# VH-VL binders against q58428r495to569: the designs that were tried, part 6

Target 1, 75 residues: q58428r495to569
Amino acid sequence: SGGKDINYIEVNYEIKKGSLFPPGFVDCNENISYNDEVVLIKDDTFLGIGRALMSGFEMKKAKHGALVNIRNVKS

## First folded at step 18 (VH-VL)

Design j5
Fold by OpenDDE, last read:
Structure j5 (fold): chain C 75 residues (1-75), chain A 124 residues (1-124), chain B 110 residues (1-110)
Amino acid sequence: as target 1 above (75 residues)
Amino acid sequence: QITLKESGPTLVKPTQTLTLTCSFSGFSLTTSGMGVGWIRQPPGKALEWLALIDYDDDKYHTTSLKTRLTISKDTSKNQVVLTMTNMDPVDTATYYCAREYYDYYSGSDAFDIWGQGTTVTVSS
Amino acid sequence: ELVLTQPPSVSAAPGQKVTISCSGSSSNIENNYVSWYQQLPGTAPKLLIYDNNKRPSGIPDRFSGSKSGTSATLGITGLQTGDEADYYCGTWDSYRRGYVFGGGTELTVL
């Protein structure tokens, strides 16, 4: 759903402010770097904004620890 | 019910490799969420996390010692082994193994059961 | 280098309340669950608090945990002489991809 030109993270749930853990993670741009601002999306719908706690590459294989600090959630 | 016990040499010479074994009972590393970690504590100093191995054989290492550490498990024996190469007197410490429970879905994480620790002295 | 910062020592008289702080960052305390460990003199650490504020069975409710932002706090009310110990905070660090402990706090009961 996302594009290579944006720091997107696709999730499988309706997010809330806090932390994104691996079960809620679906996919992301591998080019995301630690501390990047990221866009959270679900089914091509914008859900909010967060801060990456690791690279996109690491997110795809991580099963331990929070992936993203979710800072802003769309009302 | 749940126990962990460290075993191995208590005296190691500099440059030698330390091999420690954690033998546990009361749980299995085939159970999801289960892991075994190694933590050391130099005399009078703070706890230092070293490594972790989980039920999926995923391994984590502290960055500063990653090249020196190897962690492995034998599920059939309920054992986890830690090797640390090129030992130095600065590595003198009490070494603990502990059970780590991580809930994949909630993110819950803690070392809830600890071994008694084994003291390792590095000296020529 | 310490990833989590604790005061090196705290002290109080029996019956009083003490708090122990643990300061970290976004990659650890803010986004991952914090645990606290008690280490009595000459013994192995024991899990005291997990998931920021939960107590394992056998831990009395005079022990409490809380977290706000990048900091966590351990509270001990009704201080007893038997509480004299070292206390460590710990949590997962997402960036380091490993567990981290604080430097420990020595609690003295006066």
Scores: ipSAE 0.896, ipTM 0.958, lowest interface PAE 0.4, mean pLDDT 96
Fold by OpenDDE, look of step 18:
Structure j5 (fold): chain C 75 residues (1-75), chain A 124 residues (1-124), chain B 110 residues (1-110)
Amino acid sequence: as target 1 above (75 residues)
Amino acid sequence: QITLKESGPTLVKPTQTLTLTCSFSGFSLTTSGMGVGWIRQPPGKALEWLALIDYDDDKYHTTSLKTRLTISKDTSKNQVVLTMTNMDPVDTATYYCAREYYDYYSGSDAFDIWGQGTTVTVSS
Amino acid sequence: ELVLTQPPSVSAAPGQKVTISCSGSSSNIENNYVSWYQQLPGTAPKLLIYDNNKRPSGIPDRFSGSKSGTSATLGITGLQTGDEADYYCGTWDSYRRGYVFGGGTELTVL
């Protein structure tokens, strides 16, 4: 999908402003770097945008701490 | 009812390796959400987090000392061990072990029970 | 270098209110839960506040915590002489992938 060729983060829930923690994380682009703007998606549907708090590589193995600061949610 | 206690040498020579043991009771590191961390405090200075090991054997270390620190657990003995290599007088501090309560789903994270601490002096 | 910044000292008279600030960043305070610790002279730290604003059992409601943006605040009302201690904020840092403490604040009761 068009969302997977950018800085995407796939989530498993309906997001809201705040922090994305590991339980809501499904997958991401490993090319994401700290402080990158990221697109939050669920089932190829755009949900919002956030800022990465670590690299995509680290997100995939992270169990502690917030992964993304969710800044904007699609209304 | 929950207790942690630090043990190990109180005097270490420069360049030697410090090995500290945290013995705890009242909880198990096999329980989800449980962890044990090490925090030190030089005389008259601030708390400094060193390392953490959790129930899933995930290990975390402060970046500045990562190459010098090793943390491990023995769940059968209810012990966590911290080793710190190449000790220097600047590492003189009171070393605490503390229980971390971590909630994977909520993100909750705090050190809720502390040992009394053990003072380690590095001197020739 | 300290990741979380606290004022080095605060003071007030008994019965008054004091606040202690803790300043961080997006990778720590803004997105992770903040805890506060009280360290009485010559003793080990004690958990005072967790999850930004929750009190463990035994902590009186004179102690409160709040968080806004990249900063957290500890509030103490009805200050007592027994509150004289060092106070530390702490939280997980997502970027550093570790726990971080503030530099501590010395509270003096006048």
Scores: ipSAE 0.861, ipTM 0.950, lowest interface PAE 0.4, mean pLDDT 95
Fold by ESMFold2, fold request of step 20:
Structure j5 (fold): chain C 75 residues (1-75), chain A 124 residues (1-124), chain B 110 residues (1-110)
Amino acid sequence: as target 1 above (75 residues)
Amino acid sequence: QITLKESGPTLVKPTQTLTLTCSFSGFSLTTSGMGVGWIRQPPGKALEWLALIDYDDDKYHTTSLKTRLTISKDTSKNQVVLTMTNMDPVDTATYYCAREYYDYYSGSDAFDIWGQGTTVTVSS
Amino acid sequence: ELVLTQPPSVSAAPGQKVTISCSGSSSNIENNYVSWYQQLPGTAPKLLIYDNNKRPSGIPDRFSGSKSGTSATLGITGLQTGDEADYYCGTWDSYRRGYVFGGGTELTVL
């Protein structure tokens, strides 16, 4: 669907600049590619912008290492 | 006291499969955050990470050697086994096993305890 | 080519300070914790620094670590002849889904 074409990453906490690790991850667009710009959301609310450190397909399975470089957080 | 020890052949012929065993004590691979990895070092050269297996049976391999490496564990024996197929003289190295401590929630990650290493020579 | 690059060698006099750099990328050093390992001649590597800047028990405080962007630095003050060793940085690489070591730096105390 068209919603699935957005580079979203759903998280379970209020983010800050730095790295997203697996415990904070909920779901994402699996078609995200390494180094894509992504939008971080929680409960359908925009939280900030980041860069993917792996594909969305791999994010859904990852248990080790940072998933996203969080560059900007909504003020 | 935590210890790891590598064992296996010290001389293999080209094309043979190398099997190395890491026997450890003082920790268990049933404990969350515990893993065991293999690292090699050719004579006079840098450390090269090869593979890792964790408590949850997740396995990781260096991409350049992925098709040649298999890693497995026997938690009842406190052992991790590495196999490497199609050995070549360039694979001559000291092979280390080491405990990886990984904290899932913080992302902390290090090889904190190392075995003494075993030297494997590959020649005819 | 190496994923993490270090200078091949560094030297300084006893009592002096030295730094060893480790350069990587966003998928490794920038977003994952960096460790440093010391390998004394003829011995196995030993964890020296973890979590970018923390010392395991028994490591003296003259060893320190820091990180900025995609680069990490090991600092050693009060150099002793017993510090002559190879030093390696290491970290997880999220893109490669595996651990990576730097090429190593040979420290000579002269």
Scores: ipSAE 0.777, ipTM 0.931, lowest interface PAE 0.7, mean pLDDT 93
Fold by ESMFold2, fold request of step 20:
Structure j5 (fold): chain C 75 residues (1-75), chain A 124 residues (1-124), chain B 110 residues (1-110)
Amino acid sequence: as target 1 above (75 residues)
Amino acid sequence: QITLKESGPTLVKPTQTLTLTCSFSGFSLTTSGMGVGWIRQPPGKALEWLALIDYDDDKYHTTSLKTRLTISKDTSKNQVVLTMTNMDPVDTATYYCAREYYDYYSGSDAFDIWGQGTTVTVSS
Amino acid sequence: ELVLTQPPSVSAAPGQKVTISCSGSSSNIENNYVSWYQQLPGTAPKLLIYDNNKRPSGIPDRFSGSKSGTSATLGITGLQTGDEADYYCGTWDSYRRGYVFGGGTELTVL
């Protein structure tokens, strides 16, 4: 059934390698753990791969500091 | 002109609670992006960040001292208060308050204005 | 606990150049903006560099900052005896959800 067991992070912009900060964040899987590989998605479209810099639970309320290290962006 | 000044006891006994007040002027903690943090420095040693409170009443504490630290603000008085429980001689340090300027959209983050510091000695 | 590592001391003669390194991790230096602070003897720290490489008003351009990966560097050219101070890097740490400073570097100008 699926969707909730994917380490997804939903963003509001077209990403590039670097850091995801809170203004670009929309939503995520709460169960993401620090340093997990995550998939970055916009409008249900895969954008790239990153590593979580905090838990998904913390991402949802964070207002300070980078959330994700964006490592790979789909060409 | 933006200024911050630390006040509180200069001598505290072991096990007692330290309460420090940061009184500031030239900015308000009701303004988006403004915060006040506390940093300490033991004699001859490195700076150690302790805690931060921002305009939105979000609070952050250094992990090693989280259970001992409480930070609060009184925006009407332009004051931030740090409370540190169970003081020990190793907590002897100069304590600084400093303004943290954070730009939500860019992620810019710095302690741009510092108080002069207050030296606190923990001794019987 | 040193989250950010700096050399404990550096020295050079007036007019020379030095660099001061600051080593961290992905949760701090790599993904968050780095600041540098100068602490002259007997004084409070002062912001020297912010946003990795920007100077506040009044900081001369012989002070510079850069960042690559998990490492940041403060550069000082044209050393003056008045530059003799302690220098600290600082940045937000996303995992620790707090600010961290390096251990500091004592600059001696001979």
Scores: ipSAE 0.784, ipTM 0.933, lowest interface PAE 0.7, mean pLDDT 93
Fold by OpenDDE, look of step 19:
Structure j5 (fold): chain C 75 residues (1-75), chain A 124 residues (1-124), chain B 110 residues (1-110)
Amino acid sequence: as target 1 above (75 residues)
Amino acid sequence: QITLKESGPTLVKPTQTLTLTCSFSGFSLTTSGMGVGWIRQPPGKALEWLALIDYDDDKYHTTSLKTRLTISKDTSKNQVVLTMTNMDPVDTATYYCAREYYDYYSGSDAFDIWGQGTTVTVSS
Amino acid sequence: ELVLTQPPSVSAAPGQKVTISCSGSSSNIENNYVSWYQQLPGTAPKLLIYDNNKRPSGIPDRFSGSKSGTSATLGITGLQTGDEADYYCGTWDSYRRGYVFGGGTELTVL
């Protein structure tokens, strides 16, 4: 999908403002850089916007600490 | 009761390698969420996190000392070992090992039980 | 360099309230749980507060924690002489991929 060509983060839960931790993480664009704005999606559905706390590459292997600051959630 | 105890040399010469052992009881590093970290404190100065090893053998090191630090565990002995190479007088400090309780799902993270620390002096 | 910033010292008389601030950033305090540690003179640190505002067993409710944005605060009410100690904030840093402590705050009971 077109959304996966940008700074996307796929999650496995209904997000809320706050932190995304590894258990909620499914996949992401490895091109994401620290402090990038990211789009959070679940099942190809837009859920919200956040800010990356590490690179996409690091997110994929992270098992500790918050991955994204979730700033806006689609209502 | 959960306990941790640091052991190793208390005097190290410059350029030598420091090896410290953390022996613990009351918990296992095979248990999910368990970790053991090393923290040091130079005399009169602040706590400094050095390294962490968890139940899944994931290892974390402070960036500034990463090339000098090695952390490993022996689950069967309930021991965690920290090695630090090329010691310098600036590395003189009390070294603590502490249990980290990390909840993978909630993100909860704290060092909830500490050893009493061992003082390491680096001097020629 | 210090990743988390604390005031070097605070003081108050017995029975008073004190607060200790801990300032960080988006990679640590804002998005990760903050812990506080008490270190009495000549002793190892002790966990005082975890998960921003929770007290381990045995910690009196005179001690409280809070977090807002990139800052955390430790509150101590009904100050006692036995509270004289160094206090450290700590949290995971997602960017550094490690735990970080504040510079510590020396609390003196007048």
Scores: ipSAE 0.858, ipTM 0.949, lowest interface PAE 0.4, mean pLDDT 95
Fold by OpenDDE, fold request of step 20:
Structure j5 (fold): chain C 75 residues (1-75), chain A 124 residues (1-124), chain B 110 residues (1-110)
Amino acid sequence: as target 1 above (75 residues)
Amino acid sequence: QITLKESGPTLVKPTQTLTLTCSFSGFSLTTSGMGVGWIRQPPGKALEWLALIDYDDDKYHTTSLKTRLTISKDTSKNQVVLTMTNMDPVDTATYYCAREYYDYYSGSDAFDIWGQGTTVTVSS
Amino acid sequence: ELVLTQPPSVSAAPGQKVTISCSGSSSNIENNYVSWYQQLPGTAPKLLIYDNNKRPSGIPDRFSGSKSGTSATLGITGLQTGDEADYYCGTWDSYRRGYVFGGGTELTVL
């Protein structure tokens, strides 16, 4: 899908404005860096945008603390 | 009743290694969400988080002291050990161990039970 | 260097209300749950507030917590002499991948 061509984070739930925590995280591209703008997707569907609180590499390992600040959610 | 208690030397010479043990009861580090952290407080100064070890043996360290700190657990003994190398007078402080409860699903996080602390003085 | 910023001191008379602020950033307060700790003179810290605004058992409802953006606030109503203590905010920092405390606030009851 087109969402995977940019800084994407795949999630497993219907997001809301706030924070993404590890349980809701599925996958991402490891090219994401701290403070990058990211696209949140679920099942190849765009859900919203956020700011990365760490690198994509770290997100894949993290089980403690928020991963992304979810700034905008598609209405 | 949940309790934590710090033990170890109260006087350390500069350049020596400090080893502190946190003995706890009333909970287990095999339980999901459980962790034990170390926090220190120099006389008259603020709390400073040092390290954390959780039920899954994941370890976290404050960046400024990472190379000097080692944290480990012995689940069978209900003990957590902190080692800090190359001690300096600036490391003089009361050292606390405390239980951290972290809810993986909600993100809830807090140090809810604290030991009484042990005062460590670094002096020649 | 302190990651979370608190006023060094606050004071009020018995019965009054006080607030203590805690300022952070996106990597900590904005996106992670904030806790508050009370430290009475000569004692170990005690958990006062967790999850931004929840009270552990035994903590009276005179104590309250709130969070907005990158800032958190502790509120104390009906101030009592026994509330004289140091208060610390704390939270996880996602960027640093560790827990962080504020510099502490000394509360004096006049």
Scores: ipSAE 0.894, ipTM 0.957, lowest interface PAE 0.4, mean pLDDT 96

Design j5
Fold by OpenDDE, last read:
Structure j5 (fold): chain C 75 residues (1-75), chain A 124 residues (1-124), chain B 110 residues (1-110)
Amino acid sequence: as target 1 above (75 residues)
Amino acid sequence: QITLKESGPTLVKPTQTLTLTCSFSGFSLTTSGMGVGWIRQPPGKALEWLALIDYDDDKYHTTSLKTRLTISKDTSKNQVVLTMTNMDPVDTATYYCAREYYDYYSGSDAFDIWGQGTTVTVSS
Amino acid sequence: ELVLTQPPSVSAAPGQKVTISCSGSSSNIENNYVSWYQQLPGTAPKLLIYDNNKRPSGIPDRFSGSKSGTSATLGITGLQTGDEADYYCGTWDSYRRGYVFGGGTELTVL
């Protein structure tokens, strides 16, 4: 995946502006920090851009609360 | 009918450990989305969230008191226990337990049923 | 530490409308569902609004909730003397990984 070298978050659904919750989360770069800009991808396809609400490490464990604020969705 | 009830000592001396039990009925912590949280309220002050334990035994604590708080559940008894170490007069408050309903898929979240609270006074 | 900010007090005469604001941030209000709680004098809090704008069973439609950006608002129309209480907003904070409440608003019915 081309996102391995960036702040990527892999999701399992077609995103829209709003919030990413754990059910839609698949994987991410653990190096993501709170408030980082992140790239949302699905099946190696760019879907949009968001802002991390916690670290990538925490996202992988999180079952509660929004993970990412999805700001821009590719049209 | 869903009910929660707090029990434990109402008077604690400084430096002692407070142990509170939340006994509930009408729901089970084996049910997905169910949780039980503890919230306290000093006299004349605002609500303060302390801790939460959910159906999957995930535990959450307020950062400021994390080292002093322990939350656990006994599903078979429908009880949740909160322990708070090194009590101080500033910890004097009414302590509530409340049911949290969290929808994993939608993100819906609220404390929808509350106990009546138990007043804990920390004094020498 | 107070994470959500509310006005300490609001007041209005019976029959009027009042609004109570709740200000937060991206990690809480903007991205997580907001709830409102009513605490009548000498009683435990009661869930008033959940999921930003939904009313539990038994809550009259005089109570409403809304959210925009990092702020939430509770609206009460047709104010009644029985509405005199403290009101708290609450929501999950993703960064803090815990629930947070506002400082509460005392509503006085004049």
Scores: ipSAE 0.897, ipTM 0.958, lowest interface PAE 0.4, mean pLDDT 96
Fold by ESMFold2, last read:
Structure j5 (fold): chain C 75 residues (1-75), chain A 124 residues (1-124), chain B 110 residues (1-110)
Amino acid sequence: as target 1 above (75 residues)
Amino acid sequence: QITLKESGPTLVKPTQTLTLTCSFSGFSLTTSGMGVGWIRQPPGKALEWLALIDYDDDKYHTTSLKTRLTISKDTSKNQVVLTMTNMDPVDTATYYCAREYYDYYSGSDAFDIWGQGTTVTVSS
Amino acid sequence: ELVLTQPPSVSAAPGQKVTISCSGSSSNIENNYVSWYQQLPGTAPKLLIYDNNKRPSGIPDRFSGSKSGTSATLGITGLQTGDEADYYCGTWDSYRRGYVFGGGTELTVL
């Protein structure tokens, strides 16, 4: 999305290309929409880029299914 | 031995509400990762997932039927109940309940044990 | 209406091999684990493959699964007449927040 909001997703682990599932999720911008490009971070460090598989509001509640398609991981 | 069995009416008139009960044994819906889902199959047609309730009482419904479906559980009776309102002849199908095994940490997900199904006919 | 697309039918002779495809999207097959179900005539479905490529106990290794991108494939080798059944792929769909099945594939062994 444009504007002042960053489509961030905080995770609790060092990611790999693939899927982010709920146990790895910490927090996110709740205004993320399905299919938005998102940035994955841990401890304020950029880890990679993905696409949202649901809204940020739904991610905060989700217990089932992948949340993000992780497309690129910082080397 | 793990078993699931569907019970309820086999003949329903249009506009009536269908209530189906899944009675199971050999596992508990208090166990992490356990769920029970409902799947239907019209004669000669494909499987259609309807709803799921898990051990944590989270509920999921197929979007197209969400306003018609209610799913609930009674863990003390080892039962899951599906209610479907405003039945129509197109809803004639075999209705299955099945155990979903879901591993929260890996994301592993499958309907690993199925009931025999019960055929429900909707006719005036 | 189909979220997951399968060929309606496939056929092959006894002893031959066959593959059954299942096509979906990023919200289902690509990012969630795929299962395959066998439904013999007049019976309830049975889990055949889970986690894309794993077999439950009692399923012979002539049944195999694989996934690439938004597509999954069931492979069956050494076909037997007892394999005549309908086969369904299934997976969670993150966007729809529910499970989805493919339209099913009727396997004929002749």
Scores: ipSAE 0.782, ipTM 0.930, lowest interface PAE 0.7, mean pLDDT 93

